VHH binders against F-box protein At2g23160. Designs and how they scored, part 20

Target 1, 307 residues: F-box protein At2g23160, of Arabidopsis thaliana (Mouse-ear cress) (q1ks79)
Amino acid sequence: MNSSSPISIDLIAEILSRVPSKSVARFRCVSKPWASMIRRPYFTELFLTRSSPKPCILFATVADGVWSFFSLPQYPYEKSSSASVAASAKFHVKFPPNNMRIGHNSDRRYFSYGYTSGLIYLYGDSSDDRSVICNPYTGEYAILPYLQRYRKTYSFLVFEPIEKQFKILFMAYLSGDRDHKILTVGTGNMKWRTIRCSLRYEIVSEGVSINGVLYYLGETSAWDNKDYDLKYDYAIVCFDIRSEKFIFFEIERFCRLINYKGKLAVIYFEDDVNYQSCLYRKKNYVEPDAINKLNVWVLEDVEKQEW
Short names: E, the ipSAE of ESMFold2; O, the ipSAE of OpenDDE; V2, 0.75 times the mean of E and O plus 0.25 times the DockQ between their complexes.

## First folded at step 8 (VHH; framework vhh_brivekimig_d4)

Design j2 (from b12 with S50Y Y54H; at its last look DockQ between E and O 0.01; V2 from the best seeds 0.00; counts 0 for: pae E 10.6 > 2, SAP .708 > .668, placed apart)
Fold by OpenDDE, look of step 9:
Structure j2 (fold): chain B 307 residues (1-307), chain A 121 residues (1-121)
Amino acid sequence: as target 1 above (307 residues)
Amino acid sequence: EVQLVESGGGVVQPGGSLRLSCAASGFTFSSYSMSWVRQAPGKGPEWVSYISGHGDSTLYADSVKGRFTISRDNSKNTLYLQMNSLRPEDTALYYCAKPTWSYLGTYFDLSSQGTLVTVSS
């Protein structure tokens, strides 16, 4: 007697997603269809969505290629009076395990990391240039397929909110012949796919991901024979994570990219120095006494490039 | 497609031993940490043990520490769980678990059939 529950399995899932986990475990015994439904990733996601995560700050230290992950609870510290409540950090896990090492490098071209929704991506100076994704709380991890680098490269962990997929974008070196690569984090065999891009920029900012689009500042340089100097051109590079397409916005100067209320915003000083100049303090140094005007522009339409 | 097939379960007396196996396919087995998860009747899933990709690091739940040993053979794409000194409270459906990631965090897909371990006098 296939006791077809008069209630749809979807509705059952909805109801069960709102009950305590202990109760969900019991409900598995009600019927085979319920048991099957409860085992599905969909239900897990549904259930977790209904669970309010405790806000915490995650931070890491690294020593000799071993990462230690810690968390601090974000309790609304009522500023009551003078008592400096020393918040104790909770240690979670050391990663990677045993003989595996992921070296940290201050140069972004040798080390990349990302964190979103409990997933950490690490790519860096290891003996075999391994990239990994991991849970910083439990130590569960996967090593990503090997990708040969040419010179210095950048990579980004990004999340596509519609399809609810994590992707890793690997950016080829500017002067290299290699195309960019992208990997979708999935349950099966992960593979790097080639993404062709018509324009190449040196990455000179951190990536900002907003509503399924990755933004970063790109730089190109050309020798100016007239001024006997390097001229820098800048562009905001927009990567649509879902379609895996690039759009480029030319911009006149170096700027900082931020997420402003769900929109891309750029911040720059009117007399701001070139990125290279900042790094080497050689050219176009702004004196401390210089009066600079802070400018903030918000991108209103990505397709129309309206600010 | 990822496939995990558990085996080795059965009925055993308290104090007895069992060895569980899990045959893995559809992914690069050695690239993943693996875990055993169990679910007792009427209870929620419980993490049991963790092993790194190369098997050089292992973790155990307090409830099984000193009694269970997790291991793996990457050449055979097989995960093992040696269970000694079994207790009635170890009675559960045991799942081989590959970590998966979603926007809500890391989880184990327990869609496999599992292998039933029953400890009873």
Scores: ipSAE 0.602, ipTM 0.837, lowest interface PAE 0.7, mean pLDDT 84
Fold by ESMFold2, look of step 8:
Structure j2 (fold): chain B 307 residues (1-307), chain A 121 residues (1-121)
Amino acid sequence: as target 1 above (307 residues)
Amino acid sequence: EVQLVESGGGVVQPGGSLRLSCAASGFTFSSYSMSWVRQAPGKGPEWVSYISGHGDSTLYADSVKGRFTISRDNSKNTLYLQMNSLRPEDTALYYCAKPTWSYLGTYFDLSSQGTLVTVSS
């Protein structure tokens, strides 16, 4: 494992874009312009794109079910004032149009989102309870076919780079449907298809796609997976987007997953828990925080790691 | 199903001591760091103390340093908080907290009963 690898400003920005808005105060000292921008009163979600030679940060604000999308150039080696960062922000579009509204919800049961290859996936509180994909730069969108599920958080937008296809993967959850569903986004009559995975888990990370493979962290238990002789309560799940097949391997501790220079990076703090930026289920509350050390591990060969 | 049951609270005079216990079940206890969180009447939740999964690392809020000691017994799935030199501002409902990690951040589920500590003459 490549412990103690140097942390670049690009990696810090990618890490920061994966931290929910309520937790972002923890990274305030790492990049002053980004910390100030993220603490704005209406900021709720931050997206970072790595799909261009000059990466930018895509972010959104939500008010009354209406999303406003913005972008900023990434600043690799500069520290600048908040006024300089604000002047660089480019507004793109308000979405959805007309009478449609897509409510944000911090409860994972009622809201899911994703970004890849220029498209945003939103599955929020809306009319007819259907998910959408949209272009955050133009507002062009499609409403996806209905799927009868009780929780929204177990869905991912993915991009298959060889066939140039977008897919939506909707994972089964422990207290509901047992079958995973997948949709190939296209023209005409789109239809959900069933796929199977024998390992049972709760999804506890955003998905990250690297070279046609979707990675995410699952919280497992021996109680739900009697056939597997599991040693730990976590597994990294690897989904090959083209073949639609699953592989997994156990990991000892909760971690965050991120794309680092085309490889999967596993990130956690030295003390296991960032207790100063935790959310409380009974009452959501985000505390001001100090920056501490980050530890980064890079997975070099996912196929050779078995449990 | 995750279950956390707190006990050991009560009424004590300023300067007194109490020992809180938390019985844990429904998860691999040693795989998780644990915390104590308290909520005073009319206030939001307030983190008190942290202990790593193996018990070799502890942290405390400034308001309790030197007075409170967190510990755990992984063979009994039990978390403890020894509270010495208690003050009226320590009056609160105390919760044993397991971290739940998600892509939206880390949170604590405070839906358990908790155990009430009242420091008053």
Scores: ipSAE 0.000, ipTM 0.271, lowest interface PAE 13.2, mean pLDDT 67
ESMFold2 (binder alone), look of step 8: mean pLDDT 82; pTM 0.812
OpenDDE, look of step 8: ipSAE 0.461; ipTM 0.781
ESMFold2, look of step 9: ipSAE 0.000; ipTM 0.375
ESMFold2 (binder alone), look of step 9: mean pLDDT 82; pTM 0.812

Design j3 (from b12 with S50W Y54H T100E; at its last look DockQ between E and O 0.01; V2 from the best seeds 0.00; counts 0 for: pae E 16.4 > 2, SAP .669 > .668, placed apart)
Fold by OpenDDE, look of step 8:
Structure j3 (fold): chain B 307 residues (1-307), chain A 121 residues (1-121)
Amino acid sequence: as target 1 above (307 residues)
Amino acid sequence: EVQLVESGGGVVQPGGSLRLSCAASGFTFSSYSMSWVRQAPGKGPEWVSWISGHGDSTLYADSVKGRFTISRDNSKNTLYLQMNSLRPEDTALYYCAKPEWSYLGTYFDLSSQGTLVTVSS
């Protein structure tokens, strides 16, 4: 008599996803079907999605190439008036372990970092020039495969939301190897793959990842782009993380890239000095005179380049 | 394919000792931190110990601190757990765990067979 549990497995999963993890563990003993369900990646995902980690602020200090990770719980500020509950930072872990160092550098070409969905990527001035991914809370880490590069350059940790994969995009130094490298974070032997980019540019912004596309600003004027009839000195680079393809939007001026409600937006001042570019290049900059007009453009369609 | 094969479990009396081994294959072993995780009957998984890729750093759960020692031999792609002064509460299925990453965070795939440790008088 196959006592058809009146409750569907899906519903059971839903219920169990809302109970404490300790309870879930106990429920493995209830039945073979339950045990099987609980072991499924789907359930893990469901459970983790429901167990919304309390938002916390993660911060790190670095000394002599050793990183210390801390977190502060973001308590919903109950507007209660008075007591500045001095939230004590919780120490989690020092990274990397002994005999490894990741040096911090203010120049992004020599130090790259990324954080998304609990994964930290670090690539710095280490003796081994290795990229590392780690969990800042527990200290679990993996050293990524060695990548020999002519010069250090920009790297991006990105997340592809459809396939649910992390990738690391390692940009080539333009005077050397022209090929970018990309690595998909996964199980087994991770490998760097080559991606060709037809446009040459200097990265002059931080990356913004929106819905599976990485955006950053490139300066094209400094490089020979014979294959392109470029009108402007800058281009927004759009990297589709899933397809691993590049799209380029020429832009007349230096601008800031932001995520605006799930869309790329660019912010610029008509008379604004390219102060960010100057900062990245460690050049002196003059503060722009009185900001008269702030321009915000939102990219509505990436393929059509409609703003 | 990542393979982790645990061994060394058995039945021991309280106060006894066991040494667990885990043979790893399918990935660059030395490039990963490794952990031991255990699951007692009727309980959820419990993290036991952590070791750095080169073995120069280790961490332990409070419940096993001072009694267990994690080590590794990268030349043999093997992870070890020396368990001393075993207690009945240490009874569990022990898993060798390689860190994995997903959009939900870091996790351990406990799909391996594990090795059963039973501490009983």
Scores: ipSAE 0.407, ipTM 0.743, lowest interface PAE 1.0, mean pLDDT 83
Fold by ESMFold2, look of step 8:
Structure j3 (fold): chain B 307 residues (1-307), chain A 121 residues (1-121)
Amino acid sequence: as target 1 above (307 residues)
Amino acid sequence: EVQLVESGGGVVQPGGSLRLSCAASGFTFSSYSMSWVRQAPGKGPEWVSWISGHGDSTLYADSVKGRFTISRDNSKNTLYLQMNSLRPEDTALYYCAKPEWSYLGTYFDLSSQGTLVTVSS
């Protein structure tokens, strides 16, 4: 396939969100009415909120286990100059309250976070840390059921738009353990359920949810995947949130994934660095000056891989 | 372990100058862009300046443009901020910051001690 197009203002705005500021994480947030299928009285009160109709970007910082959440109005990329970030920020809440601690780790394999439909998911690094789901605007939260974590893991918060359910996908792999877990939040008794994915890979990207499908990048080079006859070292993994089934597409090299107008877009930075070793894998690093050498593809059809 | 140690802060009259330094260790300094971030008492953090890993590109907040100069010496693993024409509003605790990457996002873990700059007469 062959794709060449001018970069849209929305893509530039997301790329320019890399302008340095005090932040532990950045979230793209459109302040829309928040919808939830929380039918039980307990969860209905916890998860129902209405966001402002104006678009905004949600930021978080962490110090000593305490998170601070704030938002900014969304602007075109030329208005996202570094000087305007602090002056425009609207502080919401410090979280968690009192003596609770939410761990932080820069390695995505040991610490996960996510945002969808007005809720934030935080996965802690230690056995004392519980995973939580919270409303960053009010500070209301729920502590998720304990799940024993004794191997390196990744987690994703996702929203299923047809059944209107929040789910948390807990991936437990890297060495021989294919017993992944999934939790449905807010529509029933919360218990972790076992789910299988036969392809082995290291997750090397954030998750992007688009129209009921979670996308992320997997690096397959360190595992035996003979059943698939893989040609390349990377695959885009697609998780259908409703059916809870995995499919994947091989891709030739490291890329970033974003939601572009309801479609999956992949971004290649020519200077992207993939750090691989036969021992401990490190988080990938890219310098801001790599922005000058990017390529963008937009997936038009997932099943046919039309770009 | 990554360590960032800021120094060079102090008390200066308006219109004066200071040079901040940040000694970096525990990582390959030249492979990372670096930033200065400041926090005035009782205020939220404010990004000040950025420099590329090779030092060939810089960015500045509008409030400091033309007065501050960021630089780096990769042979000494040191980041600098030359601050000229200082104003009372520049009074803050200054941090140097190494970017931590999440895809399509950057964050800073500001756990260092910082260096205090006070501009008063």
Scores: ipSAE 0.000, ipTM 0.143, lowest interface PAE 16.4, mean pLDDT 63
ESMFold2 (binder alone), look of step 8: mean pLDDT 83; pTM 0.821

Design j4 (from b12 with Y54Q L59Y T100D; at its last look DockQ between E and O 0.01; V2 from the best seeds 0.00; counts 0 for: pae E 16.5 > 2, placed apart)
Fold by ESMFold2, look of step 8:
Structure j4 (fold): chain B 307 residues (1-307), chain A 121 residues (1-121)
Amino acid sequence: as target 1 above (307 residues)
Amino acid sequence: EVQLVESGGGVVQPGGSLRLSCAASGFTFSSYSMSWVRQAPGKGPEWVSSISGQGDSTYYADSVKGRFTISRDNSKNTLYLQMNSLRPEDTALYYCAKPDWSYLGTYFDLSSQGTLVTVSS
């Protein structure tokens, strides 16, 4: 139904060519200027995929709750190639729920997503949003069972590699006031199950899944964690996807998590102080020497917390 | 469109007081926590204070505890910062900030003009 103009897609490809070579090749189109510039109701998150012999960049558009996925060949962007290349819908999927809202935010047009093992997970931030998992290459999708949601939530699509199961972890706003939930995908009569996590924290990072363990950073200083003898304001939370158990270990400072050769690595800049300073966005501001102060630490043994 | 307009900055001597205001529009003000963030000349942004959407919880940076008071009036869509016992190190451009709740966590958009506070003798 929907088709993107060649100019619109070519502009997206040109922006993607500016991603630093060391970073994950992802770009997030959350800001209002992106929406205005493209002249479409919505722009969505861009994904890098390796689903074919020629890896493709997957991107999506949303109109009236209808999602369409497109692919663009992943070759290094060059000025000469961008001038002659027209974007094409190599693989696209529409999953228009006939009469329901999927990941459609309020007037700010925000939405949340995850990607794991070839599936895209879409969820909204409001209590009335339905969540969807989708295989963007085949067009198969599932609308997840309703879950009462509140004002601020975090959710992760994760893959358990031994039993080859997808699960969705839902972490409620104000951890500890509400039970967290987990769903096993594709079990028939899917039901949200309550899951317990006694450590209280605010989630302040993306999730990274490595070999059946989901890792993310929690900020603990705003919560009363009487049962723990915490020395620092941050903890790396480790969720074992198969056993559905949480463990954690403290970390001295705010950091970013990445998968480095099958092991968890933390990286930080010397100018980072706490999560609020790292998440502040000010147009045209760049820390004068942040790049030169990059530190990387690789976790060698999760259970012994050896770095 | 979300708009945040700060006012109430100015020049004051050490030990003095100022009250900052932030007029909010374009969103349901009472549904969001609000924050004050400041940026001293040549420095990065520094979080100052936050208040919950209903005003029942307040948080302060250690450098301002006991001197600054954050408040809000949800009927007027207005955020306030009462700044007492001001020190020269409080000199900064002050921004009113609304959180954005993406799956990557919370971030602040500091695209407003801010209001300048200068504390000098």
Scores: ipSAE 0.000, ipTM 0.146, lowest interface PAE 16.5, mean pLDDT 63
Fold by OpenDDE, look of step 8:
Structure j4 (fold): chain B 307 residues (1-307), chain A 121 residues (1-121)
Amino acid sequence: as target 1 above (307 residues)
Amino acid sequence: EVQLVESGGGVVQPGGSLRLSCAASGFTFSSYSMSWVRQAPGKGPEWVSSISGQGDSTYYADSVKGRFTISRDNSKNTLYLQMNSLRPEDTALYYCAKPDWSYLGTYFDLSSQGTLVTVSS
């Protein structure tokens, strides 16, 4: 029974500051210390700071394949005054130009989008299944080379901080070809490259990019992974953006991935179950008896897989 | 310290060929994609070509596609640009650089001396 060192209150605060307010409210019931912490002005400040990390909120509306990008200024000081500061959204640009249309699907398996470092990537149901990258502020855009989508697909826009390059990782549906595609975004003739991935999984999380590594959660139980002696139903997929290599960490449970002070952290609660993933649970999966237990693991060394 | 030294520039007639070289030092050359950028007189920098760290992927501007070939020798820490069928509009100072993509556009470190290519009859 590895005496899981009690999570520091600071870490708990940090975690809770990143969860929806509704969730925070629930967490007040976890313990008296938590309740106390949540009531502290420090936490409120932290929560507000974390909830509004950016000077503005960028959002988009889509109608008939035309996207409109808007921004809202983020006021640091929620003046307690009930005055609904009706912040007027600033319109930036409509996209795409030239009567192009980018379809939208609420199911991310059929529509991919990403935002990182000021650029937006969109891959939707367009007549030509075109992917685009654009600057939502300036309206500048690039049409990416055609890539045919097969069934359910996920894509990640990622930024490599050393080479300062944008890349798009296009995940193939793994029922057939195991090859993913990757594109380095450039001003010239861009080309999709093939990347092999030996592990089969269903992507079950958003990507988190930390220091040039993309992390996301994969469900491995849904696929035949004969080449792997897998013990668990899930794996954290680590994609080194620069080297374009995959590393996999098996994990026992569905979890949330976050950037904690420049490190990957995984968080899971007993009630934080992805119901979809539950359908694919191994027969011998036993739910932990501990109710309202927060588990946090911080990846200290990616290469050594030290948590 | 990252150092990039371009060479191979010169004066050529239209239709001629040149091969540019860039000697790189101060970093793990093979770990980085490299690019050629050129700046014509009175114009801003223009991306010409890029090559992946391992050399397995190459990219070209439309203006040079089919005429220019980018390559690299990682054992020599050298980047090359074979330029064929040169045109007067190819006249520029050519720089070796690491690509720098951001939401603001493509940036290039043009701190190197570059090598001058002049295409004239």
Scores: ipSAE 0.000, ipTM 0.222, lowest interface PAE 11.5, mean pLDDT 78
ESMFold2 (binder alone), look of step 8: mean pLDDT 79; pTM 0.795

Design j5 (from b12 with S50R Y54H S102T; at its last look DockQ between E and O 0.01; V2 from the best seeds 0.00; counts 0 for: pae E 9.7 > 2, SAP .669 > .668, placed apart)
Fold by OpenDDE, look of step 8:
Structure j5 (fold): chain B 307 residues (1-307), chain A 121 residues (1-121)
Amino acid sequence: as target 1 above (307 residues)
Amino acid sequence: EVQLVESGGGVVQPGGSLRLSCAASGFTFSSYSMSWVRQAPGKGPEWVSRISGHGDSTLYADSVKGRFTISRDNSKNTLYLQMNSLRPEDTALYYCAKPTWTYLGTYFDLSSQGTLVTVSS
């Protein structure tokens, strides 16, 4: 009498995904089917999704090239008025190890960092100019293959959601080698691969990753782009993380890029000045006049460039 | 291909000692922090210890602190776990673990055979 468990395996998975991990471990002993189910990647994913850690704020301090990672629990704003529950920051780990240092610089051209899906990427002013990925909570880390920076360069940690891979895009300085480098995280022997970018630009924004595409703003006027008939001084750079291809959208003005409900949105004021550029170019600091109009454009179709 | 081969397990009496080894291949060993993870019968995996790529930093679970010592020889691509003052509760299959990065967090692939440590009177 094959006692068909009245409960479907899917339902069992659902139930088990909601129990403590210790309990799940015990439940492996209940039956072979359960054991099999629990070992499946699907269950792991389900379990982790359900056990999603309470949202917390991760922050780091850096002293003498050593990073300390902390977290603060985000308590749901219980409307309860009173007690500023001074949430004590939880210390997680110091990084890097004692024999390594990662310098910090406010200029991202000299210091690169990224955080996505629990992974931190750091590339700072270290003696060996090494890139590191680490889990800021547990302290597990890997040193990436050596890549020498040529002058001021940017790098991005990005996540590809379909293949579920982390990649690091390392931007070459355009006056030199025009070849960007990309590394896929998680492969046994991680290697930098070369990616060609035909457009020359200065990166003038942080990257925004949306649905497998990395967006950032480039200033194209800073470089000779003979191969392009550019009308404007700026371009939104779209990097498809999976295909590792670049698409460029010209834009007339400096703008801020944001993720708006899963779409790229650009925000600009009519008098919006690239403050970052101004900081470096002492000569063109114009105090923005009264901000009267905020413009928001949402990219509806990347391929069609419809806003 | 990443390969981790654990060895050194066996049967020991309480209070005894064992030294586990893990031979690693298929990746730049010194570039990764390495961990030992164990799984007792009927229990879930338990993280035991971690060592930095160069061996200058170590961390231990409270349950093994003061008794176990993790070390590595990068020239040999080998991870070690010296286990002293063994207790029955240390009985488990021990895995050498390289961190794997996923969108859900950092995981250890425990697909290796592991090495069995049995502590019994």
Scores: ipSAE 0.226, ipTM 0.648, lowest interface PAE 1.5, mean pLDDT 82
Fold by ESMFold2, look of step 8:
Structure j5 (fold): chain B 307 residues (1-307), chain A 121 residues (1-121)
Amino acid sequence: as target 1 above (307 residues)
Amino acid sequence: EVQLVESGGGVVQPGGSLRLSCAASGFTFSSYSMSWVRQAPGKGPEWVSRISGHGDSTLYADSVKGRFTISRDNSKNTLYLQMNSLRPEDTALYYCAKPTWTYLGTYFDLSSQGTLVTVSS
């Protein structure tokens, strides 16, 4: 497949602590297409949550722009299906109420979501949609101030732990003189503020927030960064949530970023993808995906490192 | 700017051999696994083979395993495909492909010219 579903960050961290360093990139994933089991207008997105003593997974289904939020107290890695998930899931709320838009459109290739500290950020790939932040357990919500959006967007919901503030970082992607934006949530007068990041890149990972710093991977090879003496095509971008400043460190290869016991860890997995199912694109021409499909990868047995 | 320039294609009889080359520039070649992808006339693209950035791991499609050999020379930024025992079904435009890794998966941008391999007669 050209896409894959991630497994729990905590589970990946546990696997890394038990595997010799030379074999880290050799883990395999088991995946099944869920599209044949899920009706076409429905979409399922998984969010990692954590509770003591066990991880809790928050997930949602979407039909006609209406989200239904659920919790699953165990990781759904045993013969997962829509029937199995529905039977064990705890329903919380439908969102939004009538006559609201939550960033839904007909193109399901790209979606922007965020979850931290009990709040969900929803940001669609449509310029006419409003973005929202909501409590998925109660349905309480705030409509965020309008921000012009583009087809390919990157945004992050982050939590600043010292000032106890939620922020939303919007990273403008397209070429041209566009500034990145940040919003502090819950200050009463919510207004997007412009921030600057001089390094140009494509964001190629999910974001990981650790101790007040947002980390993500940038791929710099397709951009003119003459003001920097770059040696490699990748950089780990570090955004200090409190100061709202960017720094970066070059890294030689594509990697995934995880939070390992409060520290940033990386996984190199060059052989973890089935190339026979990769998407193919031509310059100035993009073949559409044939079918919206979900890939869920699970670790079947951590002791045997079996997927 | 990423540039991939394929060469070495041509017309060959069944059972013949060809060696394809791909000159790469505009990126750190050794940081990426590289693939050959082919597209027969009027058909969708088909992945053929892949080699890791350091050259220590290779993968092949079942249709070419045992007949094709992928290799690379990182000192020359060059990717190779040795094609032996060619068959008419190997007729295609062959692309050298750099992967783009994203959170949605891996895709190949086939914007290069490619090199045509024709196996007939």
Scores: ipSAE 0.006, ipTM 0.366, lowest interface PAE 9.7, mean pLDDT 64
ESMFold2 (binder alone), look of step 8: mean pLDDT 82; pTM 0.816

